# VH-VL binders against o27280: the designs that were tried, part 197

Target 1, 266 residues: o27280
Amino acid sequence: MDSMNVPEVLEIKRIVEESESVKTFIFSWDFRREVRPGQFVMVWDFRDEKPMSVSLIDPVRSEIGISIRRVGEFTDRVHGLSEGDLLGIRGPYGRGFELMGRDILLVGGGIGMAPLAALADEATARGMRVDALVAARTADELLFLDRLEAAGVNISTCTDDGSCGFKGFAHERLLTLEENHDMAAVCGPEPMMFQVMRILDERDVPAQLSLERYMKCAVGICGQCCLDDTGFRVCAEGPVFWSQELSRVREFGRYRRDPAGRRVPW
Short names: E, the ipSAE of ESMFold2; O, the ipSAE of OpenDDE; V2, 0.75 times the mean of E and O plus 0.25 times the DockQ between their complexes.

## First folded at step 9 (VH-VL)

Design J33 (framework fv_marstacimab)
Fold by ESMFold2-Fast, scan of step 9:
Structure J33 (fold): chain C 266 residues (1-266), chain A 119 residues (1-119), chain B 112 residues (1-112)
Amino acid sequence: as target 1 above (266 residues)
Amino acid sequence: EVQLLESGGGLVQPGGSLRLSCAASGFTFSSYYMSWVRQAPGKGLEWVSAISKSGGYTYYADSVKGRFTISRDNSKNTLYLQMNSLRAEDTAVYYCARTDYFDYGMDVWGQGTMVTVSS
Amino acid sequence: QSVLTQPPSVSGAPGQRVTISCTGSSSNIGADYDVHWYQQLPGTAPKLLIYGNSNRPSGVPDRFSGSKSGTSASLAITGLQAEDEADYYCQSYDRSLRGSWVFGGGTKLTVL
């Protein structure tokens, strides 16, 4: 675990502007350290360290990409960086998505499309058929549509305001889509994921869900990384969980934890 | 050499329990789904249970749901089947099989272990 | 529940051709899931004979061949030999059974 726990200082090779609030930072990567879709790395700006999901895995170019949304001081500082600037990267950490079958459904909300974009690349390279339901509040917050289309993914969209595709929430759109999938992978706001999981459970579709909310802590030492009923730590046992595992967690989709660890309804 | 070796079979009374083990060698165990398949004396093959690469998702035939539990320990390259509330109709040779996650086929089989449920 | 249907027995003389059918439904073979075939010699574990509808593992002679059409699959054995006397099983996956692996009932091949 030495190579995974010591930050490696890497040069930002390329920056892709995904939207007004999201950028993908691309680094050269030595694939002797394997990385899988659904895993995360710790990004260090020499002041703070934050977990970020890997959104691009490209062994041909020997590159990884990390997509970051502006939400606070750390991410604002990172967004101010340019090609040629340095960041510390350590990892990867966590268990990634597992592929199964020939047909998969991806359901992503906002920045949750980032790890799903990497999964889409792996699935299409394996010869799987991929359907993606991409959800956001507005059209300008839909992410990775061009990349998914270039990969051969069949795309459905929905926006809360109706500015692109179906007007409504991801789970409402899912009810209008064909039920023909061997598995699903879901990443986005927890209330969205809970509603999507319920529909997939009713359809007997095995689902994997990425829980990113607790990856703010240092690996394995933060109490907020724990799931209430199972004792799983997201950074140690997640962030990807099967629906069978999450069906045992009382607070999933119903409650969150505040900074003091208290249950707060969504 | 790629190999699967079952153990833990034996004679048990109705309502009893047994735990089967399958030791894997010669391949990266954590990269495969795994299955249990059984065969009653003089009868055909019947799929019993399957488990995902991580062990996070499990599948069961209707005939064993609620009574059998499949699990795996990737650090020990071992697959398990915990069998509870055993019935005479569970009498069979139990095979461990390496299962492909893409085509759902089973390319490597163990030699089997005999489970007999009788009084 | 949808299961795969095979004839319980087939027979042929040495040198002849036999075909073993495997009939499924729209939730398995008809949903375009692959069909795999296993050979079980008396007193032994099953051995993979054909995978992915028509592919042979290393060591399986080309007189064994598989095919798939619609909701059905077939195993063809040409140039029958006494050593081919065995039970043969088809296997696929069924989405209507909550992710179930399904086997055919098996076919006993007798070489006359």
Scores: ipSAE 0.652, ipTM 0.838, lowest interface PAE 1.9, mean pLDDT 88

Design J34 (framework fv_marstacimab)
Fold by ESMFold2-Fast, scan of step 9:
Structure J34 (fold): chain C 266 residues (1-266), chain A 119 residues (1-119), chain B 112 residues (1-112)
Amino acid sequence: as target 1 above (266 residues)
Amino acid sequence: EVQLLESGGGLVQPGGSLRLSCAASGFTFSSYYMSWVRQAPGKGLEWVSAISKSGGYTYYADSVKGRFTISRDNSKNTLYLQMNSLRAEDTAVYYCARTDYFDWGMDVWGQGTMVTVSS
Amino acid sequence: QSVLTQPPSVSGAPGQRVTISCTGSSSNIGADYDVHWYQQLPGTAPKLLIYGNSNRPSGVPDRFSGSKSGTSASLAITGLQAEDEADYYCQSYDRSLRGSWVFGGGTKLTVL
């Protein structure tokens, strides 16, 4: 819709420090513009614009939240802001997660837990049973555990270094979990998502995966050239894709493309 | 008024193809899963296929997998079933049904369209 | 074989109670998937009669009720009326069939 293409200048109402490297910025929102978990907004600091997943959707308080990890100049500048400061927001954009069934698995790695936290809120509000596998490199990088627990989510954790929960990768922990689920939603580093998707496919669990690199495709900036695919009908708008759609993309989880279009290992 | 209207049925030879359509009105089509359910003359209901809200995930009964393709166009509020390699046992009235994503029940049904596969 | 089993027919007189059973297995009703019931009047499309085991859509009279226990479900119709004469189908979801919607074989109710 036209109104989604014009940045609205919004005041930062509240900032939640999720970790040393992640903050959630909360804004008042007019819910006449519907926002669904898995969708993203473009965040404008009046110099640069970057896509960010919506991590909180609260129609009772009329608020949305956007969780941002500090990884470069733009995010460093945004992390330096305070309550009362202004940011430009446009959106929402992209295809959000679709809920299905009653027993749902969430698998999140690092900042990928952000859009899944919003999904967990919606799923639990609908009376669904939610299991979450939260993965990170270290205990300090596990995100949203208190929020998920408050929502009634059944939480499993894993860290690469063993500092919290299972010692190992998300897919290794998933192999030790035997519970059947009606669907899964996955968000995190692409190699992690690929391994998780393969296990879920072998278990016949429909999965949706959120790929941040395809957020720009949803706003028309760059599409099919980001994927190595031989199928002419595989072009679908992101960032959320079903496992059936991603099974046709050979580069998913294996390699990416540089600016010249060359394949680079992930 | 909430309505579903099927079309595209008819007589076809074994091995032939047909495409069924289901036009939806009176509700936000893109907010629902959709299903195709068939009923052979004098027989019971048999689920055939289902599709997610976006069309990104599809389900098929074993009896039709590899031959039928379900799809949807949310901009036109229309559900489709492409039926290839048709067999005599595919002869049935085909209903489209609005499917709840939570309990997987079907609360709104079309009137059905007849597909006859015979020589 | 049918995944959900219903008796092929039941009969009753006006004012009587009839019960229609729907027997499943551990992969569907026994896995705690909901059971839904549909009424199909002669020459018409099916209509949702009971959803989520025991809930009635708006406009369905309270003489229709549903229940579920273990691997089975039941539809009860009290105070039978001539207009209740129809085919009745149960429906659930089955995890062992890669996530499939499954219907019972149907029960023809005759009001004598």
Scores: ipSAE 0.497, ipTM 0.783, lowest interface PAE 2.8, mean pLDDT 88

Design J35 (framework fv_marstacimab)
Fold by ESMFold2-Fast, scan of step 9:
Structure J35 (fold): chain C 266 residues (1-266), chain A 119 residues (1-119), chain B 112 residues (1-112)
Amino acid sequence: as target 1 above (266 residues)
Amino acid sequence: EVQLLESGGGLVQPGGSLRLSCAASGFTFSSYYMSWVRQAPGKGLEWVSYISKSGGYTYYADSVKGRFTISRDNSKNTLYLQMNSLRAEDTAVYYCARVEDWSYGMDVWGQGTMVTVSS
Amino acid sequence: QSVLTQPPSVSGAPGQRVTISCTGSSSNIGADYDVHWYQQLPGTAPKLLIYGNSNRPSGVPDRFSGSKSGTSASLAITGLQAEDEADYYCQSYDRSLRGSWVFGGGTKLTVL
């Protein structure tokens, strides 16, 4: 069997508390099985399996990290684990981010900074200049600021309540930033990503957007998550898409699905 | 052996269409950006278009924008260039070339295929 | 006119040094975009000769070297040989042309 599709039981080597609701779980990893920023793994607690983005990729220490926000029964159980405890990991899966050019803008909202933190590490290792716009509702929900600073990333922050940096939304802050980039990567709430994408398209900045939020309800990997009018499958063809691809999807940024499968506005 | 092989060139009338193909072998095609570069008889190299590794991002020289469409099929290791509304000034040898990243240049080129737009 | 300017021709005798210049602007080479060089022998496809300003692909002799300073780059060929007779092109990226890759006009090297 393909080793990527077989769960491997790994020991939790280290846990980093990112915030009150977010922890990063660090595991030893054999990099003969390649992992790229933007990819995800299936995390198995021996009862349920859920997709989680890879937030740390460190071939020098032979480690990967997986950042998990506490939002339900599965994540509550995982947050209750300690260093030395075991989890099953399968993958990686999905398309990773592509890098091009001299410089990159990262725009992350909340837990969406997790895959972008891994991307920041790769971009800086390649000698790219990295600017990050980190957005959250409040200052205590801003994630990975220390990691980004340590990596040499130029950081701008914004919070809805004004408790750190610019008071307002990510797209409002982006409008005050007067620098173009060779490319951008965006991950966060879909309404935020849609507004950011529109600005980047106007500036002719190619952007990649990660739709990892849709993986919360995915129970199978290949072909289980779909977008409406283009037939894109988030877990099979994503989670990372170029803005040129998403511009053809009427649902993106406008609608979500309720439990009955109906389109409802954000 | 790492190779790119173009096909589909020929003689077409002004306003006509042509589809070029570039067959890749000997490397992981999906790990590379791909580009089309042309050269008019006796003239220099002119970049035409590039496409991202996934095929989700494309960009074009202003001279061909709106008329040419670059695409790729990673399952078939093939790059395409659909050329519509052809003009006499599109007459050239068309090369496909691979790019790992912008900092590595175009390290492997095909042999080229001649496109002649004439009445 | 090409965005990157090269002399149309250069010549030298066997064993001599020749240098081919590539002059750009603040929107390309001056914006720290890398310069790549290609050699095109008569009747053949271009071959990558130098990438990332100064790096040689495997199989390219150390007689070929590249450098970049300010808005310009140069290709140097030492110990010139008859087989070096070819067209040489520089290539970079221009942000002001909406992210287009750009080639120099080409330089024909004649070995005397």
Scores: ipSAE 0.654, ipTM 0.820, lowest interface PAE 1.8, mean pLDDT 87

Design J36 (framework fv_marstacimab; at its last look DockQ between E and O 0.82; V2 from the best seeds 0.00; counts 0 for: pae E 3.1 > 2)
Fold by ESMFold2-Fast, scan of step 9:
Structure J36 (fold): chain C 266 residues (1-266), chain A 119 residues (1-119), chain B 112 residues (1-112)
Amino acid sequence: as target 1 above (266 residues)
Amino acid sequence: EVQLLESGGGLVQPGGSLRLSCAASGFTFSSYWMSWVRQAPGKGLEWVSAISKSGGYTYYADSVKGRFTISRDNSKNTLYLQMNSLRAEDTAVYYCARTDYFDYGMDVWGQGTMVTVSS
Amino acid sequence: QSVLTQPPSVSGAPGQRVTISCTGSSSNIGAHYDVHWYQQLPGTAPKLLIYGNSNRPSGVPDRFSGSKSGTSASLAITGLQAEDEADYYCQSYDRSLRGSWVFGGGTKLTVL
């Protein structure tokens, strides 16, 4: 009944600076509350709450990590905190990634690498072979490369400006990779995700996409971001969706997708 | 005790429909992929369909794609196979099987339910 | 035709060794997908006999063993007993068929 979503006040144990704009905040965690990659928590600074993806899940050290990009007033305040300071954490919430097969592809853009870094840790611990395509606008926006390398992940990079790795977008780099995988997990800017999904669909690779902006829906505070205008529950089941789920939502009703992914009338 | 129990088989005319069910007990159903495998009288095993843990991803053999629909209800620990536009060649014993997401093996099988498509 | 090829029958006398082969291709067994073996006694459902190429489930005697090399796998049965008379199926996964679970055609073992 009163299993209310009450924030637990936790001490910031450690802060890792991932870039000039991204920090990972590490907390002690009681793993009787199971946390899976792709899930998120609500972070409360005692004035406002925001959803943040879990980027580190370490049951050996009894720690979770939450990676936060500085993009506004809330995140500016949180970035100003130090080790020993307190934050309210409630959760976890949302549908996490499902692992499948032995050879998996991760495609991440910017901060979208955060939930994928946690997934990479779980997949490598399970004995899976992991390839990661890490994309950003510039080299200094590429995240988690050292952590992925330490985990034994096979890394490809691309930047829009060519400052690191392939010069171009993630989907352009993916087209130059011939290897197919048992599954893929994708997280990043929505234009990137939809282009990547199109290619994976053509290759018959099952894909899971994390739509981070729909995380609020999973805690019941969303009404704005629905994949089906008539269906609140579609948003609430996020943030992770299989490509087949996204395809079916778009094909019901007044339109379908043509071979190029464009909406056409039924 | 880990167990799968199929039901819903029977005699149906060509072009007809049947819905098979598989009741799971003794394990965390939502933690496993599930499959349907069939066996025609006197013939070998043929994989029919598979479904992810959440039900969000499904696979079908070419012979049944567009006619059969696999689904699951994790709150009821039950797997389903909706079979439409049935043909004589669909006549078989249908087994449900617990499927491993990593090695693609099937470690627990039901006893099967017979589907006969005949006029 | 099955994607995985097994001999249709093998036979042996009690106490002897028999081997059942399962031949695949570069898109299944050769692509590092595991091979699993199932035993089907007359009138019964299949039972998992060997998983992950060479592992035995609880209750399966060590007379049954599996191996994998290249694009092929083998099931070996030593100390053959009358109760081993059954159909045996190998199974793997094939990525090139839009992701498919593939079975061998089955091998009928007769204990003479």
Scores: ipSAE 0.710, ipTM 0.851, lowest interface PAE 1.6, mean pLDDT 87
Fold by OpenDDE, look of step 10:
Structure J36 (fold): chain C 266 residues (1-266), chain A 119 residues (1-119), chain B 112 residues (1-112)
Amino acid sequence: as target 1 above (266 residues)
Amino acid sequence: EVQLLESGGGLVQPGGSLRLSCAASGFTFSSYWMSWVRQAPGKGLEWVSAISKSGGYTYYADSVKGRFTISRDNSKNTLYLQMNSLRAEDTAVYYCARTDYFDYGMDVWGQGTMVTVSS
Amino acid sequence: QSVLTQPPSVSGAPGQRVTISCTGSSSNIGAHYDVHWYQQLPGTAPKLLIYGNSNRPSGVPDRFSGSKSGTSASLAITGLQAEDEADYYCQSYDRSLRGSWVFGGGTKLTVL
């Protein structure tokens, strides 16, 4: 049994309040255990376990950050924790983002900005020009703006209600941008990602997209996160996919499977 | 020692198929993009194809698009080029090259394998 | 015909300085993509000579230098030696061609 499959009990080093509904939990990390932007970990609160994206990778401080949005019972419990409390962490798992070129576009919606923030740090550290389209329902839900700005990212904001930046959806804002990039990374609500991918494809911009599916084992055994018609497992072959791969996935942008395996629309 | 070694070249008739291999050693193969570059006899260098680290994205020159397929097996540290519907103008020495992720340069080259397409 | 334009040949006497030009466009060199130079000795595979416009890999003598300005790049060789007789290629990336690695047509350097 690979040691990476055993949860390691870690102390919450600090907690960052990102928004009303999002907290980032910081942990000490041994970087002999490599972690890449776009990968996820399984977070165990000794009752339940959920996959969460890594949103911070800091080799200097020997820390990682996991951003969690408060959406249900599990996350309610986790959000009730304090610095010094313990969580089980196993992983990292999955395929992370790849970087190539000088210019990269990040398109993120809501909590989808979590893995993209980590990617932004890596890209800027490598000297890449990073443009980020950050989308949310309202201004107060926009994530990581200060962090991105500090990293040298060129930020464009988009809000459903127009409370900050462009009024509308991410794909609508993208249509107003004429400049192409060498590569794009996308993460957020699947309908958003679907529309964004179509635009990028029309523009011949290589794109990577991070998917979210119900996940049980995280090690490619149980098949609960398997995508229709392809056999792709989000936990093993993903969660980051190239647009060409997703073009083969019938359910992308249309439906997902619930814990019972039934199709549920987005 | 960082090294790339091409194989699979040979003589093939027009319309035929050939599969090239490139064995990598001395570096973490899965951490790099890879490319194929060819050179016709007495001619210049021509980029043929490129593939991302995981193999998730591929590039092709217009001259080979639809006929050639680039792939890789990171568990075997091997790059491949499947060439179908070969033409006389595909006759060349084919080089595999390690490709930088940032500046698009090629810092490591193999010695090449000769592909001859002739009736 | 090549996306990047090089003179087909240049020549010089031992000890002299020679330059090889590489002319591109706004979609490659002018789009801030780096220019790389390769040396190909007769009967051998290309070797990276200059990367990132002006950087020398280990083992490349300092008499080789690269520069870039606007839509053009240049390779300069000072103190020309007999062993420098080879073909030289510039290379960059072009985003207008749906993303393509592009080479110059090559320059044959003859040492007189």
Scores: ipSAE 0.311, ipTM 0.774, lowest interface PAE 1.9, mean pLDDT 93
Fold by ESMFold2, look of step 10:
Order: structure tokens, then C-alpha cells, then sequence
Structure J36 (fold): chain C 266 residues (1-266), chain A 119 residues (1-119), chain B 112 residues (1-112)
């Protein structure tokens, strides 16, 4: 195993509380290992290892940030850590987002805004006009709004319960927005991404979508992250795919696989 | 030195097929969009097709849609154009061009390969 | 196809100024897409001459300049020289429903 396949033990430099359920963990990072928005890392807490999206890429400060939502035993243990504590990091892995044109739409649901926040920073630094549709179940779960605003991103919000912005789903809000983007980048719950992709396809807007699947090796060897019909490995050929690539994938938006490989509905 | 070199042109009958290749060198091929542009004898430039860095998104001019397929192999630094159901109007010099995804410009061109479709 | 309209020819005497127009629409030049210019010398492949409306690549003399206004662009050549005799093409991107790269029909410059 080379050095990219063995976790590097890193000190937590800083913790940012993004919401009650989401924290961003900041680490020093040697940018000889390039990191692109949309790539992921495997985070090891010395007991278990999970894939996490990179949300901050700061070569000037030599830092990366990894945003983690508390959803179970692993993430609960990580959320209990403090600055100075250690985590193992493998990566980065996967194919990140490509920028295209000068007008980009970001559509993020929940923690899916994490890689899109990193992309927004890159896009605005390149002089692109960035619109972001930020979705969550409730206002308290809308992520990265201050950071996006500071970067000059034009923000629209929606919440399932109507506590902030448009009441409803991201794809319903999308129908009410102007249709003038060169590309879109989408990350969030797969049912949301499927509905958003359909609208963008009808508008002939090239879209890139970030998928989540079960991962073990993260380098394409074990086959656990494969998509039906295409054989695409999310850890190697993805996690970011173009909408044209996903049009060939029947499972997208229809079902997922559990760790045992069984098809289960979304 | 940055270079693009097309090959695979030739004489073909209407309804036939050809596969063009474009060998890239002197730059990181996988960091760029690529295009095919053609020029019929005595005529102007006509964009034919474009492909994203990964090969995951493609564009085609209406005149070739359904008949031509653009592809790339980033491990071989090579761009391809599969041309099927060729017509006399496809007769042209075919250029590959390195394409900027931000401003849509084409900053490096190959020397071209000639495709002649005639009976 | 000539989504962008250029005059088919222009001419000028050595030392003079000529301009070549490129007229588009609200779906291309008027929709914030840049205009690029290419020079094609007789018997050769096209070469990038002006990019991003007005920028010159290294090695292009400053007597070539580009500009853009509204739905149109212009290439100006001052101090005209015999070596400038070539075909000139403008190019942009059109955001119409299906998206495409678009070229002008080309302008033959003759140096008298």
C-alpha cells in the first residue's frame, strides 16, 4: 500500500460549529497533494473509517476542512473530539467538479453543501457569477450561508417546513429561478438530485452531480461502490458525474445498496 | 512544445465510416476540453464537436449529431472522432483544437487531416 | 454556418488601418460570451490572434486589436503589412437551447 492508501494521522487544528448537527474539522495540509472541490477523504477515528467531503480548500493557509454531520456512533465520537485531538486521513480520492463557463448554479441539500462551498470559493475566485440554492429540512440546518454571502454568491434558500425562504423541495424552488446558467453542480440527497437533474436536462444545462455509495478501499479495487448498468465506481470514476453519464444509470434516484449489496429503496 | 497531430483522414464512399485521431503532447491533456473543427475546400471554419476534460459531457453540431461520436482516452493523450454514415458534405479538413472551458476559445490547433467523401 | 456575420472581404494599402466586423446576437456575443479571433494564412491551419475580446497572445503584434460592444465585435489592424494578407474568423459561444461554438463566415484581407 502506498502512502495515499494508509491514513496519515493529523491533529485537529480548529473546529467550526456549522450547526447543531454539523462541524467542520480543520487540518494542516501539504498541497503537494492537490485537492479539488468534490473529492473526498476517508476519515479514521482509530476504530472505524468513513468517507467525508472536503468543504474547505485553503492553499494560502495550508489548510483543508472536512464537514461531518452527526448521524451515528462514528460521527458522534468524532463530534466529541477537541482541537489537538488526532484523526487519520486518507486521500483525497475521486473526481472533483469541473468548472465551465461564467454562470454557475449550485444546488445543495443539507451536508451536500459542503463540497459546493469549496466549489463556490473556486468559482468566485475565477470571476464566475455564482447562484446557490441552499436546501434543508429546517432553517437551523441551512449550511454555509455566511461563507457563501462573504464570497459574493447569490443565495436562494428553501426549507421543507418553510422556516426560511421557499417552503418546499429544492427542485420546486428551481422551477421558479431564471434559466440562464452555463452549468450546474448538485449535491445532496439522491432523490433531490434526481429531480433537480431532470429539470436541468430539460433546460439543456450541463450538470455535475455528486453521488454517495458504500466505500471500503476508496481506490477502485474492491468494487463496493459500483453503480448498476455502467460499472462506474463512485470512488474512482466519481463521486462527481456529468448528467450525461448518469442518464445511462438506471439505479440513480431509484434505489441504493446496503453494505451487504441488497437493493433498498430511497 | 505543445502539439496536436491529427490522423486517420482519407478517401471514403458515401455511407462509409472513418475514425480520426488527434495525438496531444507537451501539455496536461486531461486538463483541457477539446474540439473538432472542419473546413470544407474553399469554405470557412465550422465547429463539429467538443468534449469535457473527463469525456463525460459532449456537444455536437446539428449537422453531425447522431452520425459522429467524439471521445478521448486521457491515458493515451488522444482525442477521437468516429464518423459514420458519411456524406459528401462532410468532405473537409478536420482540425482538433485545445479548448478553454472558461471563455470557449481555442488556443492550440493541429495541422488538420483531410477527409474526402465521394463516389 | 454564419451565426456570426463578417464581411466577406476587406482591403487596404500598406501602412493603413482596416477593421473587420463580427455581428452576433443576444444569444452569443450579447449574452456575455467572449469573442476570439483567428488568423489563417494561405495554406495553413488557423492560429489564435485575439482572445477574450481584446487580449493578444504572446508573439502577436500590438497593431492587432480587438473590441466588443453590444452584440458586435471588431478586429482592427493598423500599420497594415503584406504578411497580414489572410483569412480572419471571429468565434464565440451561442447559448441557444442546444449550445454551440459558432464561427463567423470569415473575411479575406487583401493588402494592395
Amino acid sequence: as target 1 above (266 residues)
Amino acid sequence: EVQLLESGGGLVQPGGSLRLSCAASGFTFSSYWMSWVRQAPGKGLEWVSAISKSGGYTYYADSVKGRFTISRDNSKNTLYLQMNSLRAEDTAVYYCARTDYFDYGMDVWGQGTMVTVSS
Amino acid sequence: QSVLTQPPSVSGAPGQRVTISCTGSSSNIGAHYDVHWYQQLPGTAPKLLIYGNSNRPSGVPDRFSGSKSGTSASLAITGLQAEDEADYYCQSYDRSLRGSWVFGGGTKLTVL
Scores: ipSAE 0.484, ipTM 0.789, lowest interface PAE 3.1, mean pLDDT 89
ESMFold2 (binder alone), look of step 10: mean pLDDT 92; pTM 0.944

